# VH-VL binders against NAD kinase (nadK): the designs that were tried, part 69

Target 1, 268 residues: NAD kinase (nadK), of Syntrophomonas wolfei subsp. wolfei (q0aze0)
Amino acid sequence: MKIILVNNRFKENTEKKAQEIAGQLSALNVEVIIDNGLDEPYAGTVDFIMVLGGDGTMLRAARRYGQRAIPVLGVNMGTVGFLSNIEINELAEYLPLILREEYSLEARMMLEVAVFQQQSLLTRVFCLNELLLRSNSPRMLSFALEISGQKLEPYRGDGLIVSTTTGSTAYSLSAGGPIADPQLDAFIVTPVASHIINKRPLVVSPEREISLHLLEEREAIIGIDGQIKMDFGAENRVLIKRAPHPLLMVNLKAKPFFTSIDRSLQRQ

## First folded at step 7 (VH-VL)

Design D57 (from e7 with light chain S30G; framework fv_oberotatug)
Fold by ESMFold2-Fast, scan of step 7:
Structure D57 (fold): chain C 268 residues (1-268), chain A 124 residues (1-124), chain B 107 residues (1-107)
Amino acid sequence: as target 1 above (268 residues)
Amino acid sequence: EVQLVESGGGLVKPGGSLRLSCAASGFTFSNAWMSWVRQAPGKGLEWVGRIKSKIDGGTTDYAAPVQGRFTISRDDSKNTLYLQMNSLKTEDTAVYYCTTHPRYSGSYLAFDIWGQGTLVTVSS
Amino acid sequence: DVQMTQSPSSLSASVGDRVTITCRASQSIGRYLSWYQQRPGKAPNLLIYAASNLQSGVPSRFSGSGSGTDFTLTISTLQPEDFATYYCQQSYSIPWTFGQGTKVEIK
């Protein structure tokens, strides 16, 4: 068995913990690859991915490995998050189940984001939470939204979020979007500070294609999962689709989504 | 109301075959991992095998005494679990229970819902 | 395979007694242990999972303890409906295995 341990080298204890866990797994005849985020993703075949950290580390793991149909387990090592299933102090207890594949998988949709300049593809990335189009200056944007070829009336405001259901509790929530059951597949399209007061969040089929472009030259950026930033100008177009494969998240114990989000919202 | 109801048991001669069914209701069968457990007359419980949900890979596992002779399958559209028993031996005589356990391993894979059982007798 | 051994194989008790049943695994199984009750002619019922967690709907007189290789089921005040056979089960590794059973009989 081959396992990738994903951690963030810049968090004080995570690299030391990754080395400790790698040693324990190697003693059980498990081959371990450590991915601290600095190198290219491991290209070989892998049986399991263990993410040591918070939600940010899981988002990075999802972008790097989420399209390979490999089980991914979030192991929390600090602040409580939505994408972890167990705590680090529970790992020893659950490790036998992991090695015997005694766990459930939860499919989480991902976005495929393709950025074009005219007809040329500039980049293609996958993400778990959302794409954010936003102004990079105090000036609001004027932009066009198309859903499966249907052209909506122009948007004017600070931007737009196209989110997965997993991402419904991230930036989309802050911008007034709904909380969605992550078991559902859907796009949530949430305006950011729209000048047009009747622009509401939309919940649309994951089979739809979403296209965005600027109607006038402005300083804008595309943000991916709050971690990647790309310049976006009037010559650019972005296409958003459901990614070919969902992220396969490992559940070793029940983590009731609605109870968790309810507690989080009460803390505010 | 959560229920598991087994059927298909009966008398069969050594070397014969039987197919058991387990009809599930009151829960989301397609998400459940399902097992067969048997109990010979006056004896203890013996795990026969299991099948995972399709989303979790749909794989099967079997106890050594039945490996190669028994096959577990499921029909999620009918909420039904099956046990195909071939090359039956007298030592396969038992009450056969279908049982479910939570999809999440946090319950330590305990069998929380059981059917009433169906008797299989292998005798000349 | 992990072998599960229960002690005693049978015991006689009276209503109101404290009953203790022990289960031993041939190797460490952490907390991957469940306890079941089987009344005569009935299907088994889950009492305890993860060594010490009481199943919903099960009376509080039942409790479980232990980890690793040694586990205990306790019935604090035996009731008439508790005369049954009790089984431990490990879910640490396949094949899953049960103890041979402990029959609790009326004294």
Scores: ipSAE 0.296, ipTM 0.680, lowest interface PAE 4.3, mean pLDDT 89

Design D58 (from e7 with light chain S91Y; framework fv_oberotatug)
Fold by ESMFold2-Fast, scan of step 7:
Structure D58 (fold): chain C 268 residues (1-268), chain A 124 residues (1-124), chain B 107 residues (1-107)
Amino acid sequence: as target 1 above (268 residues)
Amino acid sequence: EVQLVESGGGLVKPGGSLRLSCAASGFTFSNAWMSWVRQAPGKGLEWVGRIKSKIDGGTTDYAAPVQGRFTISRDDSKNTLYLQMNSLKTEDTAVYYCTTHPRYSGSYLAFDIWGQGTLVTVSS
Amino acid sequence: DVQMTQSPSSLSASVGDRVTITCRASQSISRYLSWYQQRPGKAPNLLIYAASNLQSGVPSRFSGSGSGTDFTLTISTLQPEDFATYYCQQYYSIPWTFGQGTKVEIK
């Protein structure tokens, strides 16, 4: 059995804990590859991915490995989050089930983001939460949104978020988007500080293609899961569609989404 | 198909007025920045002025020779661009072209689509 | 105002010739320059935008280069339909200004 252990090199003590867990797994005849974000993703065949950290570390793991149809387990290291299934102090209890493959999988849709300059593909990335188009200056953006060839009236404001249902509780929520069941497949399109009063968040089929481009030259950026930043100008366009494969998240214990989000909102 | 059709040109005496129209079809006119460009007989091209889309503020800009005399306006409900020409001079004699700036293309701010032009003659 | 000066004002050429037209701006305009072709009695047609980008549908024999103050339009193998007047235009700052034009005529 080969396992990739993903950790956050910038979080205190995660490197030491990753080494400790790798040692425990090696003692059980498990081959371990450590991914701390410094190198290219491991290209070989693996059976399982264990993510040590909070939601941010899971987002990075999803970007690097989410399209490979490999089970991914989120192990929380003490920060509150929605993408982890077990706590680090529970790992020893659940490890036999992991090794025997006695767990269920939940599929989470991902976005495929393709950025073009004119007719040339500049980059293609995958993400679990969202793409954010935003102004990089105090000036408002003017931009066009197209959904499966349907051209909407132009947008004016600070930007736009195109989110998965998993991302509905991230930036989309902060911008006024709805809370969505992560088991549903849908895009959520949420305006950021729109100056057009009738622009509302949209919930659209995941089979649709969404494109964005600027209607005037502005300093703008594309943000991916809050982790990747790319300059975006009037000669650029971005195409967003459902990624070919969902992220396969490991479910070792029930994690009640609705009661968790309800408590989070009531606590404020 | 994308088309721009100018009209309203003709013969006018110095000091007179004319209003030119440009009918647009085949694209989302309300999103486009529009310009007028003129060409005197046997001479080169001269930019007259522009109007931004309403969503980009609807502001106008003019070349110095026409500022204070010409006014550019648009009616998005009719997909029509206008050039109101007042206090006309013999030097304003030219073919007037309507042009668009498709803000969605790689030809950003270049004059991608042109009308055929309408002739304005200012003489006694 | 940014002044645009073309060289030459006219040239004589034969079908098959390589033709080069230059355009100089009075100040740096980065890459905000377009080239247009105007055949006698017709409206101008966009050939090149942002100094070097070929407009869709324009034959590959046309190319543009340059940045800052010095720009070049090249026609690699002149065809009969290319006998026309060519204009450069800056769109860096208002007022937008055109060069005086270069007439390409039959030798």
Scores: ipSAE 0.000, ipTM 0.368, lowest interface PAE 22.6, mean pLDDT 86

Design D59 (from e7 with light chain S91H; framework fv_oberotatug)
Fold by ESMFold2-Fast, scan of step 7:
Structure D59 (fold): chain C 268 residues (1-268), chain A 124 residues (1-124), chain B 107 residues (1-107)
Amino acid sequence: as target 1 above (268 residues)
Amino acid sequence: EVQLVESGGGLVKPGGSLRLSCAASGFTFSNAWMSWVRQAPGKGLEWVGRIKSKIDGGTTDYAAPVQGRFTISRDDSKNTLYLQMNSLKTEDTAVYYCTTHPRYSGSYLAFDIWGQGTLVTVSS
Amino acid sequence: DVQMTQSPSSLSASVGDRVTITCRASQSISRYLSWYQQRPGKAPNLLIYAASNLQSGVPSRFSGSGSGTDFTLTISTLQPEDFATYYCQQHYSIPWTFGQGTKVEIK
């Protein structure tokens, strides 16, 4: 059995814990690859991915490995997030079940984001939470939104978020988007500080294709899962659609989404 | 309204074959892990085997006494679980129950829904 | 394989009694243990999962405890409908294994 351990390169304690866990797994005849974010993603075949950290580390793992149809387990190292299934102090209890493949899988849709300059593809990335288009200056953006070829009236404001249902509790929530059941597949389109008072979030089919481009020369950026940033100008177009494969998240125990989000909202 | 209904049981001679069916209703069958559990007359419960949901790999596992003789399959379009029993032995005489595990294991993979069972008698 | 041994194999009790059934695993199964009730001529019914969690709809007189190798099912005040056979089951590793059963009979 071959397992990738994904950890946060900026947290020394998580690196030390990853090495400790790798040693334990090696003693059980498991081959371990450690991904701390410094190198390119491991290109070989693997059986399982264990993510040691919070939601940010899971987002990186999903971007790097989410399209390979490999089970991914989130192991929380501190404050509970929405993308972890077990705590680090529970790992020893669940490790035998992981090695025997005694777990269920939850499919979480991902976004495929393609950024073009004119007709040339500049980059193609996948993400679990969202794409953010935002102004990189005090000036509002004017931009066009198309949904499956349907041209909406121009937007004017600070930006727009196109989110998965998993991403509904991330930046989309902060911008006034709805909380979505992660079992539902949908795009959530949430305006960021729209100058037009009645521009509301949209919930659309994940079979839709979403296109964005600027109507005026402005300093803007595209953000992916809050981790990748790219300059975005009037010569650029971004195309967003459902990724070919969902992220396969491992469930070793039930995690009550609605009570968790309810408590999070009450704590301000 | 959540129900599992077994059928296909009956009398069969040693060395014979029989196929059991389990019709599921009232829940999302395609998400469920399904097991067969048997109980010989006057005896305790014995797990026969299971099949995972398609998204979880659709893999099957069997108890040693039935390995190589029994095959579990599912038809998600018909919400039906099957147990194909070949090379039957007198020791296979039992009531066969269809059971489900929730895919998300709040019950830690416990058998939370059971059918009423179907009797299989292997006798000369 | 993980072997599950129940004690006692049978017991006699009266309505209102406190009944205790034990289950022992041949190796540590953490808390991956469930308890089932089977009334005569009926299919088994889930009572307790994860050693101590009460299944929805099951009366609060039923409780479970234990971890590792030693587990207990308790019925605090036995009712007429509780005369049945009780089984423990480990779901820690395949093959899933059940205890031999404990029959609770009228005294």
Scores: ipSAE 0.025, ipTM 0.580, lowest interface PAE 7.7, mean pLDDT 88

Design D6 (from e7 with light chain S93D I94K; framework fv_oberotatug)
Fold by ESMFold2-Fast, scan of step 7:
Structure D6 (fold): chain C 268 residues (1-268), chain A 124 residues (1-124), chain B 107 residues (1-107)
Amino acid sequence: as target 1 above (268 residues)
Amino acid sequence: EVQLVESGGGLVKPGGSLRLSCAASGFTFSNAWMSWVRQAPGKGLEWVGRIKSKIDGGTTDYAAPVQGRFTISRDDSKNTLYLQMNSLKTEDTAVYYCTTHPRYSGSYLAFDIWGQGTLVTVSS
Amino acid sequence: DVQMTQSPSSLSASVGDRVTITCRASQSISRYLSWYQQRPGKAPNLLIYAASNLQSGVPSRFSGSGSGTDFTLTISTLQPEDFATYYCQQSYDKPWTFGQGTKVEIK
């Protein structure tokens, strides 16, 4: 069995924990690859991915490995979050289940984001939470949204978020989007500070294609999962589709989404 | 109401074949891992085998006494689990139960939900 | 295979008694142990999982303890519906194995 350990080398002794866990796994005849986020993703075949850290580390792992249909387990290092399943101090107890593949998989949809300059593809990335289009200045954007070839009336505001259901509790929530059951597959399209009051969040079939472009030259950026940032101008177009494969998240114990989010929102 | 109902049991001669069915209701069968457990008359419980959900790979595992003779399968469109029993022996005589197990929520792979059982008698 | 041995194989008790059943694994199984109740003519019913966790809907008179190789099921105040056979089961390693059972009979 070959396992990738994903961590951030310079975050809260996670590198030390990764080395300790790698030693334990190696003693059990498991080959371990350490991915500290600084190098290219490991290209070889692997059986399992263990993410040591918070939600940010999981988002990075999903972007790097999420399209490969490999089980991914989030192991929390004591920071509260939505994307981990067990705590680091529980790992020893659950390790026999991991090695015997005695766990369930939960499929989480991902976005495929393609950015063009005119007709030329500039980049293609995958993400778990969302794409954010936002103004990079105090000036409002004027932009066009198309959903499966249907051209909506122009948007005017600070931007737009196109989110997965997993991302419904991230930036989309802050912008007034709905909380969605992550078991559902859907795009959530949430305006950011729209000047047009009747521009409401949309919940759209994941089979739709979403297109965005600027109607006026403005300073704007595209953000992916809050981790990738790209300049976006009037010569650019972005296409958003459902990614070919979902992220396969490992569940070793129940994490009750609705009661957790309910308590979190009530105790703000 | 969560329920499992076994059927297909009966009398069969040694060397014969029999197919058991287990009809599931009240839960999302397609997500469940399913096992067969048997109990010979007046004896204890013996695990026969397990099938995982299709999302988890749909793989099967069997106890040594039945390996190569029994096959577990599922039809998620019918919410039904099957046990195909071939080359039956007198020691296969037992009540056969279908069971589910939760994989988490502190259950540690316990058999949570059980059917009523169906009797298989292998005799001349 | 992990072998599970229960003690005693049978016991006689009266309503109101405290009943203790033990289960021993042939190797360490951490807390991957469950207890089941089987009333005469009925299917097994899960009582305890993860060695000490009470299944939803099961009366609080049932409790479990132990880890590693030695486990105990206790019924603090035996009721008429508790006359049944009890089984321990390990889920640490395949094949899943059960103890031979402990029959709790009326005195």
Scores: ipSAE 0.359, ipTM 0.687, lowest interface PAE 3.4, mean pLDDT 89

Design D60 (from e7 with light chain W96Y; framework fv_oberotatug)
Fold by ESMFold2-Fast, scan of step 7:
Formats: sequence, structure tokens, C-alpha cells
Structure D60 (fold): chain C 268 residues (1-268), chain A 124 residues (1-124), chain B 107 residues (1-107)
Amino acid sequence: as target 1 above (268 residues)
Amino acid sequence: EVQLVESGGGLVKPGGSLRLSCAASGFTFSNAWMSWVRQAPGKGLEWVGRIKSKIDGGTTDYAAPVQGRFTISRDDSKNTLYLQMNSLKTEDTAVYYCTTHPRYSGSYLAFDIWGQGTLVTVSS
Amino acid sequence: DVQMTQSPSSLSASVGDRVTITCRASQSISRYLSWYQQRPGKAPNLLIYAASNLQSGVPSRFSGSGSGTDFTLTISTLQPEDFATYYCQQSYSIPYTFGQGTKVEIK
């Protein structure tokens, strides 16, 4: 059995813990690959991915490995987030189940983001939370949104978020989007500081294709899960659709999503 | 009103075949791992086999005495679990129960919901 | 295969008694042990999972303990409805295996 350990290279405790866990797994005849973010993603076949850290580390793991249909377990190292399933101090208890594949999987939809210049594909990336189109200057954007060939009236404002249901508690929430059950598949389209009063968040079928382009030359960026940023100009367009594979998240214990989000909002 | 109802049991001759069904209601069947457990007259419980949900790979596992003779399958559109029993032996005589597993292994894979059982008698 | 051995195979008790049943695994199964109650002519009912966790709806007089190879089910104050056969079961590895059962009978 081969396992990738993904850790956050910027957290002091995670490197030491990753080495300890790698030693424990090697003693059980498990081959371990450590991914600390410095190198390209491991290209070989693997059986399981263990993410040591918070939600940010899980987002990176999802981008790097989420389309490969490999089980991914989030192991929290500190503050409980939405994408971790167990705590690090619980790992020893659950490790036998992991090694014997005695766990359930939860499919989480991902976005496929394709950025074009003219008719040429510049890049294709995947993400778990959202794509953010935003102004990179004090000036608001003017842009076009098209959903499955249906052209909406122009948007004017600071930007737009196209989110998965998993991403509903991230940037989309901050911009006024709804909290969505992450077990549902849907796109959530949330405007950012719209100049037009009647622009509301939209919840649309995950089978739809969403496209965006600027109507005026402005300094804008496309952000992916808050980790990748790209310049976006009037010569560019972006196409967003459901990724071919969902992220397969490992459930070793029930995650009380609604009580967790309710507690989080009470503490704000 | 969560329940499992087995059917299809009866008398069959050695070497014969029989198909058991288990109708599920009151919970999301498609997410459940399902097992068959049998109990010979006056004896203890014996696990027969298990099928995982489709999202978890839909794989099947069997106890050695039934491997190669029994097949577990499921029809999520009908909320029904099946046990196809071939090459039946007198030793297969038992009450057959269907039972659920939790959707996650953190409950230590306990059998939390059981049907009433269906009797299979293999005799000449 | 993991073999599960219960002790005793049967016991006689009176209402109000403390009853203890033990279960031994042939190899370490951590906490992957459940206890079931089966009344005559009925399907088994889950009492305890993960060695010590009480199933929802089960009376608090039932408790479980143990880890590794040695496990115990305790009924602190036996009630009339508790006269039944009790089974332990490991879910640590396939094939899942049950103990032979312990019959709790009226004295």
C-alpha cells in the first residue's frame, strides 16, 4: 500500500508530525510519499492520501490530486475546519480501518476552470471551493456572465464568485451567498459588491457551463481557492464546469456540518 | 419506521439454488453497507458476507464456507439487497438476516439495524 | 480468521443481579467489538459498539469495557426482559466473527 502525506510546509509542527507518521506507516510496510508543497505532485500510483493540516492544506491536496479518484482523509492539526474528518490525536485509533479500507467515501464536486486568450486555452485547473473574479484596482468591473448559452444582463461591481457547495462556507459566504449542504451538487454564483441592486446569488445545476469575460479593459484577476491568482483582461474568457471526478473524501466519523457552521457563526 | 424485511426463504434440495431479498425502508439505502448473517437452528450467529455502497466501491466480501457459491448484490433503485445462493448444502440450513452498517466506519462497523429473518431449509 | 470465545456459555441469575459476560479475541482487535442481545424467536439487537459505547435507546444498566483481546459486558441490575442470549462480534477484520453466545437464564 502506498500513501501520500500532504503537509503544510509553513507550519512548524507539521513537518515533525509528518515524519513521525511516515515512520509509523513504514513500520507497517506502507510506502510513504511526503508532499510538503515544494515539488511537483507525485505522479505515480497511490492508494490513499492523508492531509495533515487545516482547510488550506486540503484545498492544495484537492488541486494536486483530487481528479485522480484516490481516497483523501483530512487530519486536523489544530483549529477544526470544514474539510478535516478526524483529529491528529485520533489517528492511531483509526489507522487500522484506513489500512484495511474500512471507511466510507463522500463525493465532493469540484470545478474545472479553463482560461482562454482569444480561442487558445491558456490553462486548465481544478478547485474544490471557488473561482473568484475580482478587480485588482479601486475601479469596479463590467463583465458578462453566460450560463449554458443564456446571456445575463451585464454585471457591474467588484467581481463574482462561482462556488461549489463545499465552497459555500468560504468566500461565497463572505460575499452574501447561501450556506449549502456540501452533499448537494450545485454551482453557487455570488456577486461581489454589485452596483446593480437586483443582482442576487444564483444556485444552478452542476450540469451547466458558466462563462465570464470583461466588457471593458480593467485590471482584474482570477483567483482559485485563494491559492492560484492569474491576470484576467478583456482578451480573456473563463469557462467553468463540473470537474470530471469529484474529490473522494474519507469519512471515519460523522461530521456535524450544520451544528459546526452554526457554532462558527455564533462566535463571529 | 426504519425496517428491513427479508423474503425468499423456503425448502430446497441439496445442490439447488435460492434467491433471498431484503427490502429496506425508512433510511437512505443507497448509502448503506449491507451484510447477510445466518443462524443455524439452535446455533450462534455466523456472518455470510457484505456489500459496500456504490460510492465506496460496491465491493463484496464473503465468509469462506460460502465463497464461490453465494453472491450478494443490490438494486438501489428498488431499495433491495439480494443473496443468490447456489450449490446449496444441508449445512446452509439457517435463518438468514439482512443487516445494515453505518455509512462511516467510525461507528466500528456495528450491525445497527436487523430484519426479522427468513428461514432456508436445505434437505432432501 | 479472528476467533471469538465467550465465557460462560450459559449462566443462571435472578432479577436484580449483576451479570458479567466475557469475550476473548484470538488476536488484538483494538476496540472493534460489538455486543448484541437476542431474545428467543427474535432478531439480534445492538447493545454496545466500539467496546464501550451504548447504542441509542439501550438502557444504561448495560455497559461494555475492554480493548485488544479481552472484553466484558456488564448488566448492573438484571431486569426480566434481559433474559436472552448475548453475542460479541469483532469488526476488526474480514470475515467478521461472532462469539458462540452466552445464554442468561432465570435461576
Scores: ipSAE 0.317, ipTM 0.675, lowest interface PAE 3.8, mean pLDDT 89

Design D61 (from e7 with light chain S93D W96R; framework fv_oberotatug)
Fold by ESMFold2-Fast, scan of step 7:
Formats: structure tokens, sequence, C-alpha cells
Structure D61 (fold): chain C 268 residues (1-268), chain A 124 residues (1-124), chain B 107 residues (1-107)
């Protein structure tokens, strides 16, 4: 059995814990690859991915490995988050189930984001939470949104978020989007500070293709899962569709989504 | 209410075949891991085998005494679990129970809900 | 296979008694142990999961303890409906295995 341990390179304690866990797994004849984010993703065959850290580390793991149909377990290191299933102090207890593949899988949709310059593909990336289009200056954007070839009236504001249901509790929530059951497949399209008074969040079929481009030259960026940043100008177009494979998240215990989000919102 | 109802038990001669069914209601059957557990008259409980949900791989596992003779399958469209029993032996005589594993209790997979059982008698 | 051995195989008790049943695994199974109750002529019912967690709807007089290889089920004050056979079961490994059962009979 081969396991990738994904950790946060900027947190010394998580890196030390990853090495400790790798030693424990090696003693059980498990081959371990540590991914601290410094190198390219491991390209070989892998049976399981264990993410040590908070939601940010899980988002990075999902972008690197989410399209490979490999089970991914989030192990919380004491941070608040929605993407981990167990706590680090529970790992030793759950380890026998992991090694014997005694766990449930939850499929979480991902986005496929393709950025073009005119008709030329510049890049293609996958993400778990969202794509954010936003102004990189005090000036608002003017931009066009198309959904499966249907051209909406122009948008004017600070930007737009195209989110998965998993991402409904991330940036989309902050911008006024709905809270969605992450087990549903849908795109959530949430305007950011729109100056058009009736531009509402949209919930659309995951089979739809979403296209964005600027109507005026502005300093803008595309953000992916709050971690990747790309310049976006009037010569660029982005196409967003459902990724070919969902992320396969491991459930070792019940994690009540609705009571967790309700509690989180009341404490803030 | 969550309910499991077994059927298909009866008298069969050694070497014969029999198919048991378990009808599930009151929960999302397609998400559940399902097992068969048997109990010979006056004896203890013996695990026969299990089948995982389709999303979790749909794989089957069997106890050694039945491996190669029994096959567990499921039809999620009918909310029904099956046990195909071939090459039956007198020692397969038992009450057969179907049972569920709660999907979210992975690390402590307990048999949460049980059917009433169906009696299989293998005798000449 | 992980072998589960219960002690005693049977016991006689009176209503109001404290009853203790033990279960031993042939190898460490951490906390992957459940306890079941089977009343005469009925299907088993889950009492305890994860060695010490009480199943919803089960009376508080039932409790479980232990980890590794040694486990205990305790009935603090035996009631008439508790005369039944009790089984431990490990979910650590395949095949799943049960103890041989402990029959709690009227004295």
Amino acid sequence: as target 1 above (268 residues)
Amino acid sequence: EVQLVESGGGLVKPGGSLRLSCAASGFTFSNAWMSWVRQAPGKGLEWVGRIKSKIDGGTTDYAAPVQGRFTISRDDSKNTLYLQMNSLKTEDTAVYYCTTHPRYSGSYLAFDIWGQGTLVTVSS
Amino acid sequence: DVQMTQSPSSLSASVGDRVTITCRASQSISRYLSWYQQRPGKAPNLLIYAASNLQSGVPSRFSGSGSGTDFTLTISTLQPEDFATYYCQQSYDIPRTFGQGTKVEIK
C-alpha cells in the first residue's frame, strides 16, 4: 500500500507530525510519499491520500490529486474547518480501518477552469471550492456571463464567484450566496458587490458550461480556491464546467454538515 | 421506520441451491453496507459476508466456510439484498439475518439494524 | 482470523443483580468491539459500539469498557427483560467474528 501525506510547508509542527506519521506507516510496511507543496505532484500510482492540516491544505490536495479517483482523508490539526473528517488525536484509532479500506466515500464535484486568450488555451486547472473573478483596482468591472450559450445582461460590480456546492460555505457565502448541501451537484453563481440591483445568486445544473469575459479593459484577476491568482484582461475568456471526476472524500465518522454550519454562523 | 425483511428460506437437500432476499425500507438503501449473519439452531452468531455500497466500491467479502459457494448481491433499484447459496451442506442449516452498517460509523462498523431472520434447513 | 472468547458461557442471576460479562480478542482490536443482546426467539439488538458507546434507545444500566484485547459488558441492575444471550463482535478485521455468547438465565 502507498499513501501520500499532504502537509503545509509553512507550518513546522505539521511537517514534524507528517514525518512522525510517515515513520509509523513505514513500520507497518506502508510506502509513504510526503507532499509539502514544494515539488510537483507525485506522478506514480497511489492507494490513499492523507491530508494533515486545515481546509487550505485539503484544497491544495484536491487540485493536485482530485482527478485521479484516489480516496482523500482530511485530518484536522486543531483548526476550524469543513473538509476534515477526523482529528489528529484520533488517527491511531482509525488507522486500522484506513489500511483495510474500511471507510465510506463521499463524491464532491470539482470545477474544470480553462482560461483562453482569444481562441488559444492558456491554462487548465481544477478546483474544489470556486473561481473568483474580481477587480484588482478600486474600479468596478463590466463583464459578460454566458450560461450554456445563453447571454445574460451585462454585469457591473466588483466581480463574480462560480462555486461548487462544497464551496458554498467559502467565498460564495461571504458574497451573499446560499448555503448548499455539499452532496448535491450544482454550480452556484454569486455576484460580488453588483451595482445592478436585481443580480441574484444563481443555482444552475452542473451540466451547464459557464463563460466569462470583460467588456472593458480593467485590471482584474481570477482566483482559484483563494490560493492561485492569475491576471485577467479583456483579451481573456474563461470557461468553467464540471470536472470529469469528483474528489473522493473519506468518511470514517459522521460529520453533521447542517449543525456544524449553523453553529459556526451563530458564533461569529 | 427502518425495516429489513428476509425471505426465501426453506427445506433443501444437500448439494442444492437456494436464494435469500432481504427487502429494505425506511432508509437510503443504496448508501448502506449490508451483511448476512447466520445462527445454527442452539448455536451462536456467525458472520457470512458483506457487500459495500456501490459508491464505496460495491465489493464483497465472505467467511471462509462459504467462500466460493455463496454470492452476495444487491439491487438498489428494488432496495433488495440477495444471498445466492450453492452446494449447500447440512452445516449451513441456520436462521439467516440481514443487517445494515451505518455508512458514517466506518471506524466502528456495528450491525445497527437486523431483520427477523429466515430459516434455512439443509437435510436429507 | 481474530478469535473472540466470552466468559462465562452462561450465568444465573436474579433481578436487581449486577452482571459482568467479559470478552477477549486473540489479538489487539483497539476499540473495534460491539455488544449485542438476543432475547429468546428474537433477532439480535445492538447495545454498545466502539467498546463503550451506548446505542440510542438502550437503557443506561448497560455499559461497556475496555480496549485492545480485554472488554467488559456490565448490567448494573438486572431487569426481567435482560434475561437473554449476549454476544461481543469485532469489526477490526475480515472476517468479522463473534464471541460464542453468554446466556444470562433466571436463578
Scores: ipSAE 0.212, ipTM 0.651, lowest interface PAE 4.9, mean pLDDT 89

Design D62 (from v22 with heavy chain L109F; framework fv_oberotatug)
Fold by ESMFold2-Fast, scan of step 7:
Structure D62 (fold): chain C 268 residues (1-268), chain A 124 residues (1-124), chain B 107 residues (1-107)
Amino acid sequence: as target 1 above (268 residues)
Amino acid sequence: EVQLVESGGGLVKPGGSLRLSCAASGFTFSNAWMSWVRQAPGKGLEWVGRIKSKIDGGTTDYAAPVQGRFTISRDDSKNTLYLQMNSLKTEDTAVYYCTTHPRYSGSFFAFDIWGQGTLVTVSS
Amino acid sequence: DVQMTQSPSSLSASVGDRVTITCRASQSISRYLSWYQQRPGKAPNLLIYAASNLQSGVPSRFSGSGSGTDFTLTISTLQPEDFATYYCQQSYSKPWTFGQGTKVEIK
């Protein structure tokens, strides 16, 4: 069995714990590859991915490996989050289940984001939470939104978020979007500070294709899961659709999404 | 209301075949891992086998006494679990229970929902 | 296979008694142990999972303890509806196996 351990080397606690876990797995004749984010993603065959850290580390793992249909387990390292399934102090209890493949899988939709300049593809990336289009200056944006070829009335404001249901509790929530059950597949389209008309979030089929482009020259950026930033100008177009493969998240125990979000919303 | 209802039990001769069904309602059957557990008259419980949900691979596992003779399958469109029993032996006489355990190990694979059972009698 | 041995095989008790049933695994199973109650003519009912966690809807007089190889189910104040057969079950290693059962009878 071959396992990738994904960690954040810039956190002292996480690096030391990754080495401990790698040693435990090696003692059980498991081949371990450590991915600390510095090198290119491991290209070989892999049976399982264990993410050691918070939600940010999971988002990176999803971008790097989410399209490969490999089971991914989030192991929390002290930061309360939505994407981990077990705590680090529970890992020893659950290791036998991992090695015997005694776990369930939860499919989480991902976005495929393709950015064009004119007719040329500049980049294609995947993400678990959302794409954010936002102004990179104090000036509001004027932009066009198309959903499955249907051209909506122009948007004016600070930007727009196209989110998965998993991303409903991230930036989309902060911008006034709904909380969605992550077991559902849907795009959530949430305006950011609309300046003209009171635009509402849209919940649309994940089979739809979403297109965005600027109607005026502005300093804007495309943000992916808060981790990738790209300049976006009037010559650019972004195409968003459901990624070919969902992220296969491992559940070793039930995680009560609704009580977790309720507790989070009650915090001062 | 969460419910499992077994059917298809009856009297069958040694060497015969029988197909049991378990109709599920009140929960998302397609997500559930399903097992068959049997109990011979006046005896204890014995796990027969399990089938995982299709998203989890749809794989099956069997106890040694039934391996090669019994087959577990599911039809998610009908919310129904099946147990195909071939080459039946007198020792297979038992009440057969359909049961589910959570897909998550947080219940440590405890069987939390049980049907009423269906009696299978293998006798000449 | 992991063999589960229950003790005693039967016991007689009166309403209000404290009852303890033990279960021993032939090898370490961590906390992968559940307890079930089966009333005569009925299907089994889950009481305890993960050795010590009380199932929703089960009265607090039931409790479980133990880890590794030795486990105990305790009924602190026996009620008339508690006269039943109790089974432990390990889910650590397939095939999943049950103890032989402990019958709690009226004295």
Scores: ipSAE 0.264, ipTM 0.613, lowest interface PAE 3.5, mean pLDDT 89

